# VHH binders against q93235, part 10

Target 1, 248 residues: q93235
Amino acid sequence: IFMKTLDPKVPRFYGKGTIIGVNPGVGYQPWLKERPDSTLIKYNLRDQKSYKAYLEQMKTYLTKYDSNATETRECGAGDSNDDLEKNPDALPCRFDLSVFDKGCSEKSDFGYKSGKPCVIISLNRLIGWRPTDYQENSVPEEVKDRYKAGSIAINCRGATNVDQEHIGKVTYMPSNGIDGRYYPYVFTKGYQQPIAMVKFDTIPRNKLVIVECRAYALNIEHDISSRLGMVYFEVMVEDKPVEEKKEL
Below, E stands for the ipSAE of ESMFold2; O stands for the ipSAE of OpenDDE; V2 stands for 0.75 times the mean of E and O plus 0.25 times the DockQ between their complexes.

## First folded at step 4 (VHH)

Design c24 (framework vhh_5c3l_4; at its last look DockQ between E and O 0.60; V2 from the best seeds 0.00; counts 0 for: pae E 6.2 > 2)
Fold by ESMFold2, look of step 5:
Structure c24 (fold): chain B 248 residues (1-248), chain A 122 residues (1-122)
Amino acid sequence: as target 1 above (248 residues)
Amino acid sequence: QVQLQESGGGLVQPGGSLRLSCAASGFTFSTYAMSWVRQAPGKGLEVVSDISSSGDSTTYADSVKGRFTISRDNAKNTLYLQMNSLKPEDTAVYYCARGTEYGSTWYDFDYRGPGTQVTVSS
């Protein structure tokens, strides 16, 4: 049974007043501002115009990651944004979109043209929050094979029994989810929010699939009623003849 | 260019009141939720209060509930925080922060102003 989308005009998550302990929600893209009450991603594979708005939203959203040599820095393995909390001159880590070049970039139309749509997954930006690692033996089964300490794993499943049968293969980019080097989140000029993408490789045609995605770190709690730690959206990839249009 | 500018801070006695203002420009103010965030000396940032884009829904940290009132005037692109019954523990730099745009399924904070100092001392 499908739950209604909550009213997005109301803040849905409160800070609890510590540098640690606020529980993030999960967001997704593409979300179309012209249909703000809808979480449905629906298009016809045979009609390029039916998914153009999703491509434009993805491109527009990703423009924030254009390189900015004066307001960001290169970060490698073991780097983090830890200095941002204590050093006003520190530069945030630059987020590199090249991790998505395997089918979730503009050159592949983010998978929409091939019927393998990509969806961006992000955590709500909470001041000072950073992921806490699971111990090796306590990693949830859903993400155990992909989990890496220091990161936030993502898992997407069908919301109902029918959706679970239909969702098919999901590819996670990066496989271990959102990289922790971009945490903590702080208010600073140039901050680049880290993201992951999920690609629906074998989603069926002409069937509505309700998707639930969850983010996994020890300090992310999941609550179905308030959707903390998770997000819902629907995917409908149609493959139908394009109706004829009259032109002038 | 997004711009947020706080004002109205200062020195006040315990039990006193202050009214903070935040002038916003460079974006459509009326479509964004807004927040007040504070940082006490030597401490991390604390979200004090949130307000929806329309102003119809508000949230408060337990430490300020009943004493502080958040409000906004979308015609003037201005966010307010009325602070009553002030305590020494309220001493902090107070920041105006832009939150979630209407239609988002998540709660964000992406920009803040330079802050205004509030000092509560006898």
Scores: ipSAE 0.050, ipTM 0.433, lowest interface PAE 6.2, mean pLDDT 81
Fold by ESMFold2-Fast, scan of step 4:
Structure c24 (fold): chain B 248 residues (1-248), chain A 122 residues (1-122)
Amino acid sequence: as target 1 above (248 residues)
Amino acid sequence: QVQLQESGGGLVQPGGSLRLSCAASGFTFSTYAMSWVRQAPGKGLEVVSDISSSGDSTTYADSVKGRFTISRDNAKNTLYLQMNSLKPEDTAVYYCARGTEYGSTWYDFDYRGPGTQVTVSS
């Protein structure tokens, strides 16, 4: 993985610097504010303190979805945020966190305690952007079985051949990725940014795994130099004895 | 709390000029990229121009390239848009917007001002 050396006084990923004519970047959580230059998610299964910060960051991030009914509306099949662009009084679609109840909820400690950590994947809010559907015969092979028209499929793999051998089974929630009904984004108060979660079901203990996640729609180009349509992070799930203070 | 406040809009004749300003407060302005976004009557939002946190990199929509110039004064926490050779098609509400980094990725827009009306009459 090749990355530019960054000056500590500039934004950590300053890249090209233009938003015009590009698709959204991909973000992930937990990203710790205390370690802003790190993309490493590292913890010891036997040490609850080692993953507490990740759990707190996940919980903090998800509080944005606690919006009440007066700021959002329920959206069914075929609905979208299209009205938000031309009608300032239109309400944004409500995002339902219950889709993550299969091991990626707060009740499950987001999989961290069980060694099956969950990572939030989102597309950066790009004004007026909407996903464009692939034609049926043109869906990329790696998302073909999980692609649904009107959605943005997510695929995460090991960044190198060694990482791909180690990454193991990955589960996506929702299975079809990020639903397009939550687009476009237009600065509406109460907007709920849609997210997906990726669960690392069988990631090996005591091994660093470099993960590459990509978002898939016809109008998403993958460009690591510009931080578009894809993201990298590292996962290290340790299983090591906890050292306790001798005085205790 | 983050605040963005546009000013400098008004009525101008085709071929005229206007300079928009956006006063920022409640955050470290110099560390954020900024954009000008407009909405013409009955149309959606269009990103007009963006500028990096330092001011070293700027881009423009094809519709305004060569006519508009974005700039910033980080000491004054102010964003500017110099609009020259205005056309009736430039009639819109103009918003300044803040782009923020999220999860080590490129811009995620989180705030805009209330907007300033620009009317180009012919």
Scores: ipSAE 0.301, ipTM 0.665, lowest interface PAE 3.8, mean pLDDT 85
Fold by OpenDDE, look of step 5:
Structure c24 (fold): chain B 248 residues (1-248), chain A 122 residues (1-122)
Amino acid sequence: as target 1 above (248 residues)
Amino acid sequence: QVQLQESGGGLVQPGGSLRLSCAASGFTFSTYAMSWVRQAPGKGLEVVSDISSSGDSTTYADSVKGRFTISRDNAKNTLYLQMNSLKPEDTAVYYCARGTEYGSTWYDFDYRGPGTQVTVSS
């Protein structure tokens, strides 16, 4: 396991010129506040207590999408948050969480109970930023099969060759990645940050897997050293007998 | 509830200086990165400067580098922006904004104050 010692009090991503910068950073959930120095998602399939905190964190995170009908509007396929820049009275587009119902919702314990954990992927909110589409012939190979113009494709892989061998099948929800309709980001009340989820369908048991997730748009740069356009975390799904804590 | 309140704005001549303050309440100030952002007439919001939760890291927009200094006093829950060598193009409403909480992997902001007007004019 390679863990860089980073100051947890400093954002891990720095754009060019500013912390926020012009290139988006990638974030993930669940992240547990009680373990601020850890990017490890570790739990035991046989122990509900071991993954309860992750479930609670996911639930808490998604609470922000409990939309007040007065603060957001329904957006169709042709709509976008472009109106927010043009009309000060415009409401931000409401994010639809139903896209995660196939194994990554609260009803399914976000896949943790079944050993197929889901992770939320998001981009930091850059004022006025929106994804730029690839040309049809310029889409990166790793996302070519799932890429849709107007969206930000997500691709997760093992950080090392060994990790890549272990990561197994990964499902993206939605398949095209983060829906671009919710861009540009405008610093307005009610704005709902678009997200995607990554589901690890066949991640091995009792093995640590280092995961690298990248976001793809023409105007998203990738740099490992600065972690531009990407995020790292570790996943370990254990399958072992639960040790009863001897009450001292 | 989260509250941010800017102060210290005003009218100043080119080459002058101002010091902005932002009083924060309703959250653990010391665990959040903070930013100054501004909006000039007819323009969008621009990030001016950022500071880490501990204050040990700062960044600046190219347009203000060497002229502006961001700082914070966590004991006083206060964010500062020292603005020197002000230019007409610095005219804007300036907002303090709450950034990423402690432990986050990336940076954004979710709250800002009502803003304080800074006007640089001869």
Scores: ipSAE 0.035, ipTM 0.499, lowest interface PAE 4.1, mean pLDDT 86
ESMFold2 (binder alone), look of step 5: mean pLDDT 87; pTM 0.887

Design c25 (framework vhh_5c3l_4)
Fold by ESMFold2-Fast, scan of step 4:
Structure c25 (fold): chain B 248 residues (1-248), chain A 121 residues (1-121)
Amino acid sequence: as target 1 above (248 residues)
Amino acid sequence: QVQLQESGGGLVQPGGSLRLSCAASGFTFSSYAMSWVRQAPGKGLEVVSDISSYGDSTTYADSVKGRFTISRDNAKNTLYLQMNSLKPEDTAVYYCARGEYGSTWYSFDYRGPGTQVTVSS
C-alpha cells in the first residue's frame, strides 16, 4: 500500500531502446534526503524547527526556476516547446512561480506555519513525451471541473475510507493543473520542468492522513504496482507542546 | 553549475573500437545514476546504457548488449563507455546524461553537448 521512495543508489532507468511514448511516473516534494525511504511529511505547528527542513528542501528544489532570460522565453496561451524538437536554438518556456502566490509561495512558508501545507507534484522527465487530450465526453469525473485541454489535471484524495474522511479541502495550483506548453521535454540547457502544488486547507491536527495523487491525461494510465501516473505520501500536522519529544 | 563534457568520439571503421569519457562537475557525482544516450541522423533519442550511483548495476539497450560496456570512476567524477565491434548503425551523437534524483523512470535533468561517433568504411 505504501509506496517506497526510490533509493538514490538504485538505477532510475528501466528497459531498453527509445524511451519516447512511455507512461510518466509522478513525484512529490518535499522529502528529506536524510530519509529517502520515507514518504512521511510530519511536523508540529508549535515547533518551527520541526518543519524547517521541509521548507529548505522546497526552497532548494525551486532554485532551478530562478529567472534566466537568456536560456528561457515567456510563453502565452497557444505557445509550446514543439519548436525545441526542430530548432536547436529555440528557447524553452519559462515556468513562473507566481502562480503559487495564493498561499504556496516561499513568502507564505508554503503554508506550513498556518497548518495548510503545500506539496509539489511533478511528472518525471520523459524525452519527447507530451499529454494527449481526453475527448470532451471522456474526462474522468474527479477532474472534470478542473480539466483544461492541453494540460495535465491533478487530483489528490485520501487513500482509504478513513483518510478520505480526514483529508478535508484540497486546493490545486494552477487550478487547471500542469500546462502542456512546457512539453515535450527534450535535452535543452534551459528547460524548466512544470509543476503543480496541492494545498491541504483543512487537514486535521494530530491525525495521520495517507494521500494518493493522480495525474490525468489520455496517455497517462494509473497503475499502483508499477508506480504509473500516481504517487502516495503521508501527512501528519501535529499541534503538541514544544517540550514533548517527537519521533523523527 | 552542473557541467557534463563528453570526449573520445571520432571516425572509426566497422569492427573498430572507441572509448567515450564524460567529465562531470558542479554536483556530487557519486550520488547520481548516469546514462549514455545517442541520437542517430534522422532518428529519435535512444538510451544506450545506464549505471547506478555506485556502479554495481548496469543495463544496456538490446542494440549494443555484448558490445558496449559502461563504467564510472567516482573518485575522478568520470563516466565511460567502451564501444567494441562498432557497426555503421552506431553512428550518432552520444550524450552523457544525469539521472533525476529520486526518479523511478527514464528521466534526465542534465546532459552534455555531445560527442560525434561516425562508423564508416
Scores: ipSAE 0.000, ipTM 0.350, lowest interface PAE 10.7, mean pLDDT 81

Design c26 (framework vhh_5c3l_4)
Fold by ESMFold2-Fast, scan of step 4:
Structure c26 (fold): chain B 248 residues (1-248), chain A 122 residues (1-122)
Amino acid sequence: as target 1 above (248 residues)
Amino acid sequence: QVQLQESGGGLVQPGGSLRLSCAASGFTFSSYAMSWVRQAPGKGLEVVSDISSSGGYTTYADSVKGRFTISRDNAKNTLYLQMNSLKPEDTAVYYCAKSIETPYGTTWFDYRGPGTQVTVSS
């Protein structure tokens, strides 16, 4: 009675942003464990070895979606995980990676080899959390053209005016963001966390670009210090000659 | 490279106890969260328990809460599961799993061991 174990409904989250409040934190991949203090994605287009770790991290992250089909169900527009709160036998919606086949799949090396790197954006699992729709005419301007009721819009910009000049064209997959059919989250064996990818189509060579991505729904507050509703990372795509090791 | 090897499974009577161990190698054990996952005959995988890299945070499935205790010894690169008050429903192959921990809260398994059989019957 005096020993309190963690509540089974608390998800298997550890580290920064994973246990904070009722406002979801935003995460990104590839984040490399061997460089835990770094949010920098830096590679040289002319050196495949320079981005191998990022590709392996992306592949490893996405293996979770190769789960047993009997623990998930196909969901169409208008479906949701509402039954998961009431019925432990209800199956969560299956997340289909084919939405990323427009240049953000493993077959395209997630855009890295072409200098159009893709980054995964996800929201932390908060039990029972679901997106709340913006009211008509209250959708933030930066996502208005890509907002869909029942979904979470994603917008990525340069973190400063200089970065915004450099970031160039960004493509979002899915274009309307993270679909609400994968919510609410409950602590369920077969749950597949929905994700979005953002592709940096025209990011300049040899320039550091600081990126800020925000998730948008009425019940998502943006807090930079806690990284609730937003995330920061840096991208540098180099195009430099590969130096050979020389014998002294 | 990454190797996870479970041990300690066996046949036990209902109400009995077993302690599972998992020897880890090929990665920096102290830097990763770890999990115990099981598969009962004819059923899918169930996450039984998770433990953070430091051991400061643990979680348990409702089915085992209060009966099972997960722990780790980072100096020995070993994960443990103490199983008490075992029930026939706990009969399964138990897998040690390496979890991917991110600064922003996603946990998944990138590796699991070959498993150890636990059978609870009279």
Scores: ipSAE 0.000, ipTM 0.117, lowest interface PAE 15.1, mean pLDDT 79

Design c27 (framework vhh_5c3l_4)
Fold by ESMFold2-Fast, scan of step 4:
Structure c27 (fold): chain B 248 residues (1-248), chain A 123 residues (1-123)
Amino acid sequence: as target 1 above (248 residues)
Amino acid sequence: QVQLQESGGGLVQPGGSLRLSCAASGFTFSSYAMSWVRQAPGKGLEVVSDISSSGGSTTYADSVKGRFTISRDNAKNTLYLQMNSLKPEDTAVYYCARDLEYGSWSGYTFDYRGPGTQVTVSS
């Protein structure tokens, strides 16, 4: 029998760190280190200062993907990081950020200015872990149209009935999710963690939406009580006048 | 088709009282912990109070402790929040939520919430 704490929200450790057990956790960005007890992404479209910190966090996170030919290699459709397990000198696959150029790039302010904010979704680094493909007839319905063998599909929904009504249209980049060629992870210098981005195309103004994102592969369990294979965060895009500071 | 419907909100003067109700249907109400959650204008969600499935355990946010009382009637599938000594800072939309319990972590554990009821405490 456990007593729940109702003090300020503390982010769960699922979805952060390099080792969390046998089932990978799901993480998101932008998560602001200066507000570590919050999973809320909240900003006002009319106030650039309100989303500056999110843009800076996204930019900082993505510097991990700066091109360096000596630390990474180009990988084709049939390639993978398989040789990283048996050859510690093997180079990991280079992750291409250009897949996000359709509204989720730094040039587009990650959609924040246009009210279509983008959120990075990633799996926690779990040493030696690889996605296992679903059999063709066993792909979960919610990702069936976007599932591709060799990939980890991502699906984000409103967490409750009200949030399902409010979340609107969601776009996934890449549409098939996270490609398995970037697995397995080992302690390799220059490893580029694969990510997907989720763009909230039609999220309503001035409404809080609680979002649940899940990662899909045969060997990813979804456990609501421990939040394995899933992550929660909230989005609130405000469209409110910036009031002049009242003076005494 | 789980449904939660709040009622009892309205305009009240500072120091006044309101009693919120939440009617639940479409599930075995007595098997779930329930929570009251609020959202002040322009703020994120704050968990106000929580009650176990039996009603034997309750918790409160420090901001409302001593002023608010959560209760439930499992025979009527209804959750209540008695709000006394209301303050302007209590102005918010109040949501009834079904709780998928986790241990001692504070965070979102809800899978259903009602559309909310507005409480306005005039300054």
Scores: ipSAE 0.000, ipTM 0.268, lowest interface PAE 14.2, mean pLDDT 80

Design c28 (framework vhh_5c3l_4)
Fold by ESMFold2-Fast, scan of step 4:
Structure c28 (fold): chain B 248 residues (1-248), chain A 123 residues (1-123)
Amino acid sequence: as target 1 above (248 residues)
Amino acid sequence: QVQLQESGGGLVQPGGSLRLSCAASGFTFSSYAMSWVRQAPGKGLEVVSDISYSGGSTTYADSVKGRFTISRDNAKNTLYLQMNSLKPEDTAVYYCAKASIENPWGTEYFDYRGPGTQVTVSS
């Protein structure tokens, strides 16, 4: 179950499940352009320079959510992007980053400085795709306590038994996952991709942990080879002394 | 800047053929998957076909399988859609669309499409 068995050179948008499809892939941030074949998030708590690139990547990614009242609208619980398919004047729902203010905001350095790093989780954009609700008694066990009808629940676990012992407590924001009001995507100008964040509250120091995150809705199946409904990455939070240059 | 410009649409009788072209500029065309997307009057968007960056993999919506062929010429920065055995239900505006693979572990979709070209299938 190693990420090296996945070919990162295979186009992510291959087959019906990526662009023309009914089953979304899952992605994560931060991912660094300088290391395109790496899914490793590795940094040293004692060395701010070691995580600066991750913070800058996350800040850059979130710039797309800067407030613009003219291009987006506020959406309540009963609103959705359903109108975007039929009405050329309809505005997409505005995504509010304040849901991440509990330790996964820019003010908290996305948890990196405190050793509780946050990772952005999102679904790839399938044109016209909408999440379908589970029946109440069919919600998977691992998300039962955090599933809400109309939403996509996210669950992250250790990929192996050893990783699961090490991963510790994970916090999800929003707690009920990604709200379905931001679907469907239909090439609308100003569209704001909904995201979730997961915070690794008690991940151990100096240990590599392989993480598997899944998205949950009735119409989401997972498939590792096609990168559908799930994603893998690795986290290593080091706590090591920083060597100082002695002279010159 | 990304620019996509479709051409080749028009009026055709049922059973006829048309070849659509999309001229691409402002990005490395050979690095991105491409799609043809259509919108029939009063209906939502439908993705009819996609093609990988190299042209080695193609997919088709069930509504067009066996009738449409997507292809690309990376040397000319051009995407094509060969449309055979056209039906009245193929009447739509056809858009050329660019996918993004800048971030293989991300979920960013590069949501650029051209202005579209009208295809009308009628007797």
Scores: ipSAE 0.019, ipTM 0.438, lowest interface PAE 6.4, mean pLDDT 81

Design c29 (framework vhh_5c3l_4)
Fold by ESMFold2-Fast, scan of step 4:
Structure c29 (fold): chain B 248 residues (1-248), chain A 123 residues (1-123)
Amino acid sequence: as target 1 above (248 residues)
Amino acid sequence: QVQLQESGGGLVQPGGSLRLSCAASGFTFSTYAMSWVRQAPGKGLEVVSDISSSGDYTTYADSVKGRFTISRDNAKNTLYLQMNSLKPEDTAVYYCATGVSEYGSYWTDFDYRGPGTQVTVSS
């Protein structure tokens, strides 16, 4: 299971419990539509062309957050999208990309040039779904120091013992994960899906690392066989001499 | 470009029947699950039924179970909702809905719905 790539051509909705969801799936970026069967993020630090497609995909994904101020509103602590369900004139909360300005912005090439690549993590949209808080004494140990009530914590680890040895330091933005103020989703025009980014600060060169990321809230179950609450992908940051392409 | 277009709504008396249709284009319809979602006046969205990509699995909200039947014709890219024994509380705008991802989502998304069709059950 860990040695296989996920097949994105497998139907996104399947059978009983398909689209009337109670547990969100987890997605990641960059995922290249030109390589839809691959979960591998692989590039060579010495070859800028090897990561250009990932940077373009990340930039394209993030353009959906360029909404006009009149189509969104600022939301503080305690705000939510609850009004969107009952009021057709309510505006969705604006998602602020400046939270990624510490090495995961377009200006930093999303960390790719420095060998500290960033990956976007998102929860798939389910109509009316909201995160449920853990009880104070029941927060999972791996997110306890970064969990905040009203939010969805993210944790990424190596998928096997070898991958965990190699994954190195991981930074999360925002540190407390995805804020619940952006829920629920209800098909609102201008809706901005909340995201988190994960930065691989010390991932080793020339080693394949299989990564498992999980989303944490009381009502998120973790089960890859049922495609719930977690996602797998692979990262390979190479540091190899560039070979000239021979055209004939 | 993903497009969903509902039809078949209208005014009907309590106990009557209506058949809604949804024409889909711009994506591979046969590989996606589909839903019928409704919004009654002054109320939130309610998912009333969904159907798997193959048509082999269906679910229904308790409010419509036994009265509504969802079906699909993958050769015609069309989703249907047969509504029997209609009640005044079934009055709503009915939307067909699905998720289609352009990038990096391996899981269920609710991204697209049609403009909706009005069903009014008058007494």
Scores: ipSAE 0.013, ipTM 0.439, lowest interface PAE 7.5, mean pLDDT 81

Design c30 (framework vhh_5c3l_4)
Fold by ESMFold2-Fast, scan of step 4:
Structure c30 (fold): chain B 248 residues (1-248), chain A 121 residues (1-121)
Amino acid sequence: as target 1 above (248 residues)
Amino acid sequence: QVQLQESGGGLVQPGGSLRLSCAASGFTFSSYYMSWVRQAPGKGLEVVSDISSSGGSTTYADSVKGRFTISRDNAKNTLYLQMNSLKPEDTAVYYCARGSEYTWGSTFDYRGPGTQVTVSS
């Protein structure tokens, strides 16, 4: 799980805005602007105020999908952003938030109130990057059942054996991960970054769980030291009585 | 029941010192490689130091060499990390971790809940 910190040389830009030999980093939400260095998501089920900031951060992050309707197009299976580099009139695919309506929408408080918190997973934007398919018999075991050609599978696990015992059931939305129709990324007006959400269905109460999420495509290498293709965060869902006033 | 419990963290000024301890129970402590692992806010996990089961071999991350010393007392089932010349960059949650029985120092099967170290003026 862990390796000693190495300071590897970072791959560089090549050719007209294309990056060659560089893996996308993985990001997550919610993290709070007032605590930018913290990777801890901690709240008390019995104290709505303890998770209000996470809900507001999730809402703020997702607002970018509301305003771009006139600068995007509907995309079905087999569509992609392939024309964006060559055709100045091409519109990027519109990202549909309804894929999160099964417990990870604003209407469900992103699962926080029910103790099944949802976390957004995204890839850092690399110009011209697209996922490369695994060969049929080479899909990693941990994502084999949820892998879709042309897309990026997500897998989250406990970072240590103890964390893995505690993490419980995890649900992925969309189930096949981040859909490839939103790639390649180009600096295009109206581009909507695709995301996935991970729901922690049975995470235990009053236990800190360190989570490691990895993104899977043939051209994504995993490296803890440079944080390529993976991300870490911690989740603690408390179930504790709310503190009463000092005078009592 | 394997248990690892860290102590000794706290707030310290740059250039100061802290000594972390980890009390181990529920397994034969003297048979396992042990490590200190840290996570700075917003950063990945970093293995700070490893120590062999006998204490005869130690390894340090380049970021802490010459400043940190790992040691163990197998009679007391306790792991230590002496941290000298602390820098703001050493601010992190420090975890005591039990090394995998099969792999020297690089993989862990149990960790403690962690202890916060904050280096700030």
Scores: ipSAE 0.000, ipTM 0.129, lowest interface PAE 21.1, mean pLDDT 79

Design c31 (framework vhh_5c3l_4)
Fold by ESMFold2-Fast, scan of step 4:
Structure c31 (fold): chain B 248 residues (1-248), chain A 122 residues (1-122)
Amino acid sequence: as target 1 above (248 residues)
Amino acid sequence: QVQLQESGGGLVQPGGSLRLSCAASGFTFSSYWMSWVRQAPGKGLEVVSDISSSGGSTTYADSVKGRFTISRDNAKNTLYLQMNSLKPEDTAVYYCARGDEYSYSGYTFDYRGPGTQVTVSS
């Protein structure tokens, strides 16, 4: 069993070891380096300047998928990174950002302009770790309709009763969560970390919503006190008149 | 360009010692967690040891605890692994690895060096 040490400059998420490996921590974007202690995503729909930093952080995060393209291969149905442990020189699968083209791409300003903001969900790169499938009759109810063997389902809910009332409709891209074909991570040159995005379709205006996102696989433990297998952040989409300085 | 370059590997007899070094360039070394990771022939990767950005926190795998010591010199952008009481089971390629932007320990990585071979032969 392994324990991780918290670094105050990193968003608060924490992995814990198991007897068969290490439980991955869950992270999110956009997390702003300028506000390392903040998990708040807050912007005003009427003020493009208020969400510029979030869009730039999203773009910056996703550039890693462009820069590694020459050291990857295009993977079709049935392809995976399964052989990377045996052959570290094998080319890893290229992560396809087009899965986010339904409202969570750069062209759509990641949903921010339309008040349907998207958030990236990722797992820490744990060496050699793979998701373990649930048995078909033991898949947790909250992800049952979106679970796919070999992948990591994501479920985001309001953290409290009030937040559950306010969070509204949430869309997952890909619908089945983080694609398991990209595991395991084994230091392969050009490796592309798989991610999922969560889109908040009907989040209310001028309401703070505390969000809890959990990652689901048989070998991912959830523990609220240690924040294992889960991450918290807050979303506030404001619809307020832009404040202007009077000219004098 | 981020670069990590290991050195100090070689052939040693059981009970011997080696010191590995990793020269880092192309990034602010003092801001990152660093790790030593190894891969024995035909086996998976194992995290051997990790060290926080300041050097204030270190962790070791049970297989090497008490025998290996990780350290860093932030002024020289260099990571070290002092390996004592080496065993045949320590035979592996050893990689210097940098923690990714979410890493606050040695288990999450975004870069590694080409590796250095350590062979412990009876």
Scores: ipSAE 0.005, ipTM 0.305, lowest interface PAE 11.3, mean pLDDT 81

